# Designs tried in a protein design chat: miniprotein binders against tRNA-splicing endonuclease (endA). Part 4

Target 1, 353 residues: tRNA-splicing endonuclease (endA), of Methanosarcina mazei (q8pzi1)
Amino acid sequence: MNLLKTQLKGDRVLAGKEAVAELYKTGYFGRPKDDGLELSLVEAAYLQSRGKLDIELEGKLLGFRAFFEQASLRQQNFELKYIVYKDLKERGYYVQPSAADFRVYPRGSHPGKSAAKIFVHVLSERQPLSVKLLQESVASAENVHKQFILAVVDEESDLTFYEIKSASPKGEMPEPFPAVKADATFLEDRVIAWDAEASGALYSRGFYGKMLDPERLQLSLVESLYLFSRGVIVVRDRKGKIFSFDEFVEKASEIEGSFLRKYSAYKALRDSGHVVKTGFKFGTHFRVYRKVESIEKIPHSEYLVNVIPEDYEFRLPVMSGAVRLANSVRKRMLFAVEKGEEVEYLDIGRVKM

## First folded at step 19 (miniprotein; from j36 with Q5E Q9R Q16E Q77R)

Design j50
Fold by ESMFold2, look of step 20:
Structure j50 (fold): chain B 353 residues (1-353), chain A 81 residues (1-81)
Amino acid sequence: as target 1 above (353 residues)
Amino acid sequence: SPEIEEEIRKLLKEIEDLAKRAKELGDPMAARLVRFLAMIIKEFLERLMYTGDEFLLELAKQFIKRLEQRVKRLEQRAEEG
């Protein structure tokens, strides 16, 4: 008849034996401890708001406002975590607060039936997101076969959920480049291959560049270095001198910011069997095709790719815009993270919970 | 062809040495550039193993020489600093 009496202590809310039967056994709130129940602050706030318990501090009853203010002082990001916790509970999930923010059970399941399959990390849209820490969190979740979801709380407390996964994209192009050789010139800010037969093969079989006219092929700087590094083209300056690789990279870097990083991703994608073209129309470094069979029937690309350094910090509104745009044109958004000599990919997509 | 393949194997070992020496550079950006260039030259040499193109082999020697000079300058600056 009386509401459960509980005590705020530290960053927990403690309840007696009766709470185990009323809250834990029926709803899986809290953790049994000794002969009582230990509730996290978000669980306690949620239960209080639904009229399931009273909370005391040093013998004095705390109303919802007073408790909420106390919880905010005792737990970093409490209000953000509460907003997400409440939302997930209202969507019908069983949610277990943990060190990694939340462990969430699939719909139709609970702690006594299966393991939690989802880790949810909570972040404000104003907080930066370290790529290094994100990769570590995703790897930790995947090592135990769990989905990783980022819950972003915006300035109006609306939620957006992102699933973040490791990716290993593989293409199906039969060869990395046609067996041709051509001479090319690095003009002011682009490269042109001059031989009509080689240009035609590079374009129609390798899907490199864009024909400037029926005989000549314009190549991007990353395309040029890729082909040059494989001896497919030799690149000269406007006076006929053959570029060394260091000279090419120096000039390309003056023209394109982050050229080395952009090339590393280009190389990795081409080496894994893709066709890789500029993503400028989508605001990304690349648009990427699993396979292209003919210039007369170009399929839709599967991925948009941005390349970032290992120490990159996402600004969440910018990330949100990129992911939303990719989804609106039915593509996956990949972030290629440069890791030494290798590139690792994060697949970031918006999801409904 | 056997002579070219033998020479390419020697050049590949030189590139591996230059990449290893880049790890010891105190300037992360310089080390990254050296390793990037070494990767590119390695790819270039590996294709030459199959084609045997003597013109490109001579270019490869020039590219390696330039990289050696770069590494030497960087090592000298790190030791004198």
Scores: ipSAE 0.781, ipTM 0.944, lowest interface PAE 0.6, mean pLDDT 91
Fold by OpenDDE base, fold request of step 22:
Structure j50 (fold): chain B 353 residues (1-353), chain A 81 residues (1-81)
Amino acid sequence: as target 1 above (353 residues)
Amino acid sequence: SPEIEEEIRKLLKEIEDLAKRAKELGDPMAARLVRFLAMIIKEFLERLMYTGDEFLLELAKQFIKRLEQRVKRLEQRAEEG
């Protein structure tokens, strides 16, 4: 079979009319433009590696190496995009270039048979990932009923794929707290409730805190503010003065630099019917339960939650570690993104392609 | 009591007004804190509508007064700067 003659022009490879029949109609490579076919650099490199193209630049035939070097100079992250493209093709997917790097057709489907169902964005593990850009990309994919997949290329050129979804977790707890009232004292970095009956109820029915002894409940700062804001506890200092909410928030923020953000997520999760406990043992802010029936039968938590600011940038190795840990214990990793007084959630899970 | 409910409605309006004033503050961090505190106090007041706890109502008034003073101080600083 004669190699198709093509020309490198800018960030594209241009092929003649014959390429429309041979590459587009059969292989779904490129897009028709004018009387020819326009190939992306990754498609061209793939086709060249398969012995399908001759690629010329200014009348000079480029070998695979020379073309690859030229493509790398012309397109940011070309080599990473090529690695991902090649992997997806070898997995039996039809892949087309898109604004999100790639649109991928379900295995066994192709352009014209069904719509592409997956957007794939390519990143190096060394690149920061803006949560804002990620949320926008996920929302855009979801708005057109597509999955958003992040393809992460590590330093060894190994691929890990993550599916990222918007989440709106809902709990099944009938009430966030029992109808009790207790006095509590803010002691250094924790709050203790002193009333035995109220403490017992908060622990056993509300699933708040940890009993210090059979009569006294130790509360976290976020639990304490939540209960205080609902009139369930009155928080005093060690001298017996009642805290104002501003004094409480200030003191709590001195102890925990991200207290307000952490509290926003805690509140949102409790208000949405969840039981929320510390995720410290899992390297997360929270472990979250959709339903807890009794203190003696605490189920496995369904979610691990990390709380992040709106302007957060993911370090992909850290994200990967968190997701792997959650998955290893059969939990989902949720990232709670603080947006003013509200919280939005991203569900990040490893996916096999 | 109807009197307590009316007082709580008044306080809810005051908190809403403080939260609006916070948007005009030049310091984003200070404004964020004020809005957050306003939200907490709002939730506290909303709970008081159900409980009618007079002691907690007096606390709410004190909390609102403190927040108002904070907003006034922040507004003054924004005018002087």
Scores: ipSAE 0.712, ipTM 0.923, lowest interface PAE 0.6, mean pLDDT 92
Fold by OpenDDE base, fold request of step 22:
Structure j50 (fold): chain B 353 residues (1-353), chain A 81 residues (1-81)
Amino acid sequence: as target 1 above (353 residues)
Amino acid sequence: SPEIEEEIRKLLKEIEDLAKRAKELGDPMAARLVRFLAMIIKEFLERLMYTGDEFLLELAKQFIKRLEQRVKRLEQRAEEG
């Protein structure tokens, strides 16, 4: 087969009319433009590696190395994009360039047969990932009914794929708390409710806290503020003075540096009908249940939740660790993004491509 | 009691006004705290509409007064700065 003559121009490789028939119609490479075919640098490098292209720059034929070096100078993260593109192609996907790095067609589909279902963004594990940019990218993909996949390239050029989705988790608890009232005392790092009947109800029907003994309930700071804000408990200091909400929040924030953010997520999850417990054993803020029938039959939690600020930047190794841990215990990893007093959720899961 | 409900409605308006004033505060962290506290007090008042607990109503009044004082102090600091 004669090699197709092409020219490197800017951040594209231009091919003649013959390339439309040979590359686009058969392989769905490039984009028809004018009387020719426009290839991305990644597509061109792939096709060159397959012995299909001669690529010229200023009248000089570029070997694979020289072209790869030139492409790397012309496109940010070219090498990473090439690694991902090659992997996806070798997995039998049709892949086209997109504003989101790539759009990927389901196996057995191609351009013109069905729409691309997947957007793939490529990142190095060393690159920070803005939560804001991630949310925008996910929303954009979802708006066009596509999956958003993050392809992470590690230092050894191994690939890990993550599907990222918007989430609006809903619980099935009929009420957030039983209709009881109890006095409680703020101790060092927790609150104790003293009324035996109310404590028992909060524990067994509300699934709050942990019983200290058959009569007394230990509450976390977030549980305590939630119940206090609903008039279920009255929180006192060790001297019997009732806390104001400002005094409570100030003291709790001294104990937990991100208390308000943590509380916002706790509140949102409880208000949406979930049972929320500490995720400490899982290295997360919360473990979350859609429904709990009884304290004796607590199911496996469905979600782990980490609460992050709106301006958060993911460190991909940390994110990966959290997702892996959640998956290892058959849970989904949700990131609760603080948006003022509200919370938005990202569901991040490892996928096999 | 209709009287209790009317009082709670009045307090809900006061909290809404405080929450609006918080948006104009120059310190983002202080403003966030005020908005957060306003939200908590609002929820507390909303629950009081169902329970009619007079003791908790008096607490709500105290909490609102404290929040108002906080907002006034923050507004004064923003004008002086």
Scores: ipSAE 0.714, ipTM 0.924, lowest interface PAE 0.6, mean pLDDT 92
Fold by OpenDDE base, look of step 19:
Structure j50 (fold): chain B 353 residues (1-353), chain A 81 residues (1-81)
Amino acid sequence: as target 1 above (353 residues)
Amino acid sequence: SPEIEEEIRKLLKEIEDLAKRAKELGDPMAARLVRFLAMIIKEFLERLMYTGDEFLLELAKQFIKRLEQRVKRLEQRAEEG
């Protein structure tokens, strides 16, 4: 087979008119431009490795090594993008370069038959991932009815793929809290409700807290503020003085540095009809249930939730660990992103490509 | 009672005004806390509209007064700085 003559120019490889017929029409490589074909550096490297291209730079023929080194200098994360591109091609996907690194066609589809349904973004496990940029990328993909997949390359060049989605979880609990009233005391790190009837109702119908004994309910700080803000409990100090909301928030924030953020997510989840419990045993802020019928029949929680600020940067090993842990216990990992007084959710799940 | 409902509506307007004033505060962290507290008090008042609990209404008035004082102190500091 005659090798196609091409030229490295900037961050592209330019091929002649013959390449349109041989590479684009048959393999859907590159983009037709003017009287020729424009290849990305990744496509060119792949085709060179397959013995399809001769690549020249300033009249000098580049071997695979020399081209790969030049491409690495010209494009950020070129080596990682090449690893991912090669893997996807070997899996039988048609792949086109895009602003989101790659557009991927479903198996059995190709350009011209249907639209690409998947965007793939490539990152090293060592690179931070801005939650803001991630949300924008996911929203952009969803707006055009595409899936967003993050391809993470580890230090051994192993690939892990994550599908990231916007989520709007809805619970099925009919009432967020029972219509009761109780006095409660803020002790050291928790609140105790003292009324036996109200405590029993909050526990058995509201699924709040843990009974200390048959008459007394222990509440977390977030549960306590939620119930206090709804007039269900009145919170007093150990001397019998009623807390103001500012005094409560200040004291709770001294105990839990991210209390307000944690509370915003707790509130949003309860207001959306969920039962919310601590995720401590799972290394998360919350475990969340869509519906609980009784305390004796608590189902497996569907979601684990971590609460993060709007300016959060993911460390990919930490994110991966959280997703893996959630999956190991047959749960999905939700990240609750605090945006002012509102919460937006990202659903991050491992996928097989 | 109609009187309690009217009082609660007045307080709801006051808390909305405080939340708006908080957006103009120069300290983002202080402004965030004020908005958060205003939201909590709003929810408390909205619940009071259904229960009519006079004791809790008096607490709400005290909480709003404390928040107003906080906003005034923050506004004064922003003018002096």
Scores: ipSAE 0.731, ipTM 0.930, lowest interface PAE 0.6, mean pLDDT 91

## First folded at step 20 (miniprotein; from j50 with F36Y)

Design j54
Fold by OpenDDE base, last read:
Structure j54 (fold): chain B 353 residues (1-353), chain A 81 residues (1-81)
Amino acid sequence: as target 1 above (353 residues)
Amino acid sequence: SPEIEEEIRKLLKEIEDLAKRAKELGDPMAARLVRYLAMIIKEFLERLMYTGDEFLLELAKQFIKRLEQRVKRLEQRAEEG
């Protein structure tokens, strides 16, 4: 096969009219422009590695090394994008450059047969990921009925792919709490409800807290505020004075620095019909159940939930650790993003491409 | 009782007004706390519409009064700064 003559110009490789027939119509490489073909640097490097292109710069023929070095100088994260592009191509995908780095066609499909279904964004594990930018990217993909995939390249050039979705989790609990009332005391770091009947109902039907004994219920701070805000418990201090909500929130915030954020997500999950329990054993804020029938038959929780601020930046190793842990126990990792007094959810799952 | 319901409706309006005033506060963290407290008290009042618990209604009035005092102090600080 005769090598196609091409020219490196700026951040593109330009090919002649022959390349439209040989590369675009058969392989769907590049974009037709001015009777020729415009290749991205990653497409050109891939095609060069496959022995299909001669690439010239200022009349000098560039070998693969020299072209790769030039491309790295001309495009930010070129080497990472090339690694991901090559991997996707070797997996049998048709891949085209896009604003989100790549658009990917389903296996066995190509441009003109069907629409691209996947956007792939490429990051190094060392790069911080803004939650805001991530939400915008996910929303943009979903608005055009595409999946958003994050391709993370580690220091050894190994790839991990994550699918990121918006989520609106819905529970199936018929009521958030039983119609009972109890007195409770805020001790040092937790609340105790003292009425045996109400405690039993809150535990067995509401799935709140943990029984200290057959008569007394231990509640977490978020459970306590939720039940207090609904008139189910009255919270007193150790001297018998009733807490105001401001005094409660202030004291709880001294114990837990992110208490209000944690409470916002707890409230949203309970109000949406879930059972919510601590995720401490999983290194998360919450473990969440769609439905619990009885205290004796608690199912596997479907979600792990971490609550993060709106301006949060992911450290990819930390995110990856949380997602891997959730997936290993057949759970989904949800990030509850605080937006004012509300929460929005991101579902992050590891995918095999 | 109809009297309790009318009182709760009045208090719900007072809480809504406090939540609106919180948006004009110059300290974002203080404003956030006021908005959360207003939301919590609103939920408490909404539940009282179903229970009619007079003891809890008196507590609600006390909580609102405390929140009003907090908002007033924050407004004064915003005017002085």
Scores: ipSAE 0.718, ipTM 0.925, lowest interface PAE 0.6, mean pLDDT 92
Fold by ESMFold2, last read:
Structure j54 (fold): chain B 353 residues (1-353), chain A 81 residues (1-81)
Amino acid sequence: as target 1 above (353 residues)
Amino acid sequence: SPEIEEEIRKLLKEIEDLAKRAKELGDPMAARLVRYLAMIIKEFLERLMYTGDEFLLELAKQFIKRLEQRVKRLEQRAEEG
């Protein structure tokens, strides 16, 4: 039997004109050229493993091992890309290797039928993931109306796929807070609002804090600053002196790590019409409700939110755990990325390919 | 009242100026704090446009004065090297 002879050159594998009919027109492998068919390294390895071609380097026939070793030297992350490419092909996808890893067609489609709709980026579970680069990649995909998927390859070469989207969550609360005023005191590590009527309204209509007793409301630090910054409460120290905002922020920052960063996300979510509460029980900064109608009938929150700096690097096992936990309780996982004094959101969810 | 509204607009311009001045300094961490404080005071002032609360307006003037003093100290340190 006479297999297609090909030549490894640079980071490509070159086949003759006969390969266009045998590989491109039947399976959409490679890119046709005037002098034949140009295959990426992962395509060539896949086809070689299926007995579809032989690969030579400088006149020497390369077996799979020798070719794989050569490909590894010639292309960063070749092994990871091959694992993902092979898996997607075996699931029935048409996959086009590109500079941005893979362009993938939706199920039941191929290059002659529609455009590729999915960009897949490949990463090892051991490699850190820059949030800045991730945001740029997601924006690039969304600018051309494509879905962005991260394919993570673990230590045992198993794959997990994440869809990553920019988000602009909008809540449905009719007002950010009730029209009330209260005097509050910043005690040792928490803030208490004292007025019974205002406290009741903030709790039952605004869903702020938790009643310490029938008359008094305990507020978190981010809740306190939000209400203080809007003149809803006036916050005093234990000697009765009214805090300035710089004094409040300095004290809150001594008590709560990343206070201002957390506040930027809290503020943005409340301003967008949400109810925002601690996510401590879920291991996140916040749990977020699109709408709450009454204290007596509290729905499940829609989002879990972690706030991160703009130069953050994900550790993928940690990201995976957070996304998995959110899915297990039927919530979406949002990462609020600090951008100046505002935030931008990434929605990260596990998907089946 | 129109007089209170005019005063608040003046104060909003002062806050915007302070944030710009801090942005031009070579101390990123201190500038970040000033920008956050400016944002918070701006929110406070914008709410006062809605309510007209004179007590809170006097507090806002105190908060702005404190922020201005902080920016001035940062500018003096930048000039000294």
Scores: ipSAE 0.789, ipTM 0.942, lowest interface PAE 0.8, mean pLDDT 91
Fold by OpenDDE base, fold request of step 22:
Structure j54 (fold): chain B 353 residues (1-353), chain A 81 residues (1-81)
Amino acid sequence: as target 1 above (353 residues)
Amino acid sequence: SPEIEEEIRKLLKEIEDLAKRAKELGDPMAARLVRYLAMIIKEFLERLMYTGDEFLLELAKQFIKRLEQRVKRLEQRAEEG
């Protein structure tokens, strides 16, 4: 088969009418335009590597190296996009370039048979990922009933794919706390409830804290504020003075710099019917349960939750580590994004493409 | 008690007004703290609507008064700056 003659023009490669039949109708490469075919730089590089194209620039034939260098100058992250495109093509996907980098068709499907179901965005592990931009991209994909996949290229050009979804976790607990009341004291970094009956009920029915002894319950700062805000406990200082909420929040924020953000997520999770415990052993803020029947039969938590600010930028190695850890213990990694006094959730899971 | 419920409704309105005033504060961190405190006090008052606990109602009044004083101080600083 004769190589198709093409021309590099701007950020596209232009092919003749014959390319529409040979590349578009059979392989679904490029976009028909002006009786010819317009290829993206990534598609052109892939087709060139497979010996299907001759590419000219200003009358000079470009070898693969020269074309790749020119394409890299003309398109940001071209080399990363090419690596991902090549990998997806070799895995047997039909892939079309898009504003979100790529639209991917399910295996065994192609353009015209079904809609593309996956958007793939390409990033280097060295690039920061804005949470805001990520949420917007995920929402845009979900609005058109597509999955959002992040393709991360590491320094060795290895690929890791992440599916990112909006989440609205719902628990199944019938009540957040038992109808009890207790006095409690704020010590150094935790609160102790002193009433034996109320402590026992909060522990065994509410799944709050850890018993210090059979009569006394230790509460975390977020648990304490949640219970205090519901009139379940009255929090005192070591001198017996009742805390105001401002005094409590100020003291708690001195101990935990992100206390209010952490509290916002804790509140949202409890109010949505979950049991919430510390995720410290998992390097996360929380481990979350949809339902707990008894303190003796605490199931495996379904979610790990990290709480992040609205303006957060992911370091991809850190994100990868968190997701990997969650997956290794058969949990999902949720990121709770602070939005004013509320939270929005992102579910990030590693996928095999 | 209908009287307690009416008082709680009044306090809920007061805390909502404080939360609105917080949006106009020039210091974002101070405004954030006021909004969170207003939310916490709102939750406290909403629970009091069911329990009718008079002791906790008096605490709620004290907490609102403290928040009002905080907002007033922040507004004064914003006018002087």
Scores: ipSAE 0.728, ipTM 0.928, lowest interface PAE 0.6, mean pLDDT 92
Fold by OpenDDE base, last read:
Structure j54 (fold): chain B 353 residues (1-353), chain A 81 residues (1-81)
Amino acid sequence: as target 1 above (353 residues)
Amino acid sequence: SPEIEEEIRKLLKEIEDLAKRAKELGDPMAARLVRYLAMIIKEFLERLMYTGDEFLLELAKQFIKRLEQRVKRLEQRAEEG
């Protein structure tokens, strides 16, 4: 079969009328333009590697190497996009270039049969990922009823795919706390409630803190502020003076530099009916339960939660580590993004394509 | 009591006003802290609407007064700078 003659022009490869029949109508490669076919650089490189194209630049035939080098100069992240495109094609997907890098059709579907259901964005493991840009991309995909998949290319050109979703987790706890009141003291890095009955109730029915002994409840700083803000505890210093909320927040922020952000997520999760416990053992801020029936029968937590600022930039290895850890313990990794005094959630899960 | 409820409603309005004033503060970090404190106090007051705890109501008044003083100091600094 004669190779289709094509020309590299700018960031596209132009093919003749014959290419429309041979590549577009059968393989759904490129876009018809004028009487010919316009191929993206990744499509052209793929087709060249498959022995389908001759590619010329200014009358000179480019081999695969020379074309690949030229394409890399003309398109940012071309190499990474090509790796992902090739992998998706080899997995039996129809893939078309888009503003999100790729739109992917479900296996057994093609352009004209159904809409593409997946957007794939390509990143290097070395590239920072803005949470803001990620949220915008996810929202844009969801608004058109598509899945958003992040394709991460590591240093060895291995691919990891992450499905990223907006999340609005809802718990099923009937009440956030029992109707009790206790005095509490802010010590060095934690708060202790002193009333035995209230402490017992907060622990066994509210699932707050950890009992120091049968009479005393140890509370984290976020638990303490939450309960204090609800009038359940009155927090005193070691000299018996009642803390104001400003004094409490200031002292807590000295201990935990991101205290308010952590508190915002804790509050949102508790107010949405969850039981929230420390995620320290999982390298996360929180482990979250949708429902806990009794202190003796604590289920496996469904979510791990990390709280991040609105301007956060993901380091992909760190994100990957967190997601892997959550998945290894059969949990989902939620990122709670601080938005003023509220939080928005991203669900990041590893997927097999 | 109806009197306690009316007092709490008044305090809720004061907190809302303080939270609005915080948006006009030139220091983003200071403004953030004020907004969080206003939110916390709001939640405290909302709970007091159900409990009617007079002791906690007095604490709420003190907390609001402290926040108001903080906002006022921040506004003065923003005008002087």
Scores: ipSAE 0.720, ipTM 0.925, lowest interface PAE 0.6, mean pLDDT 92

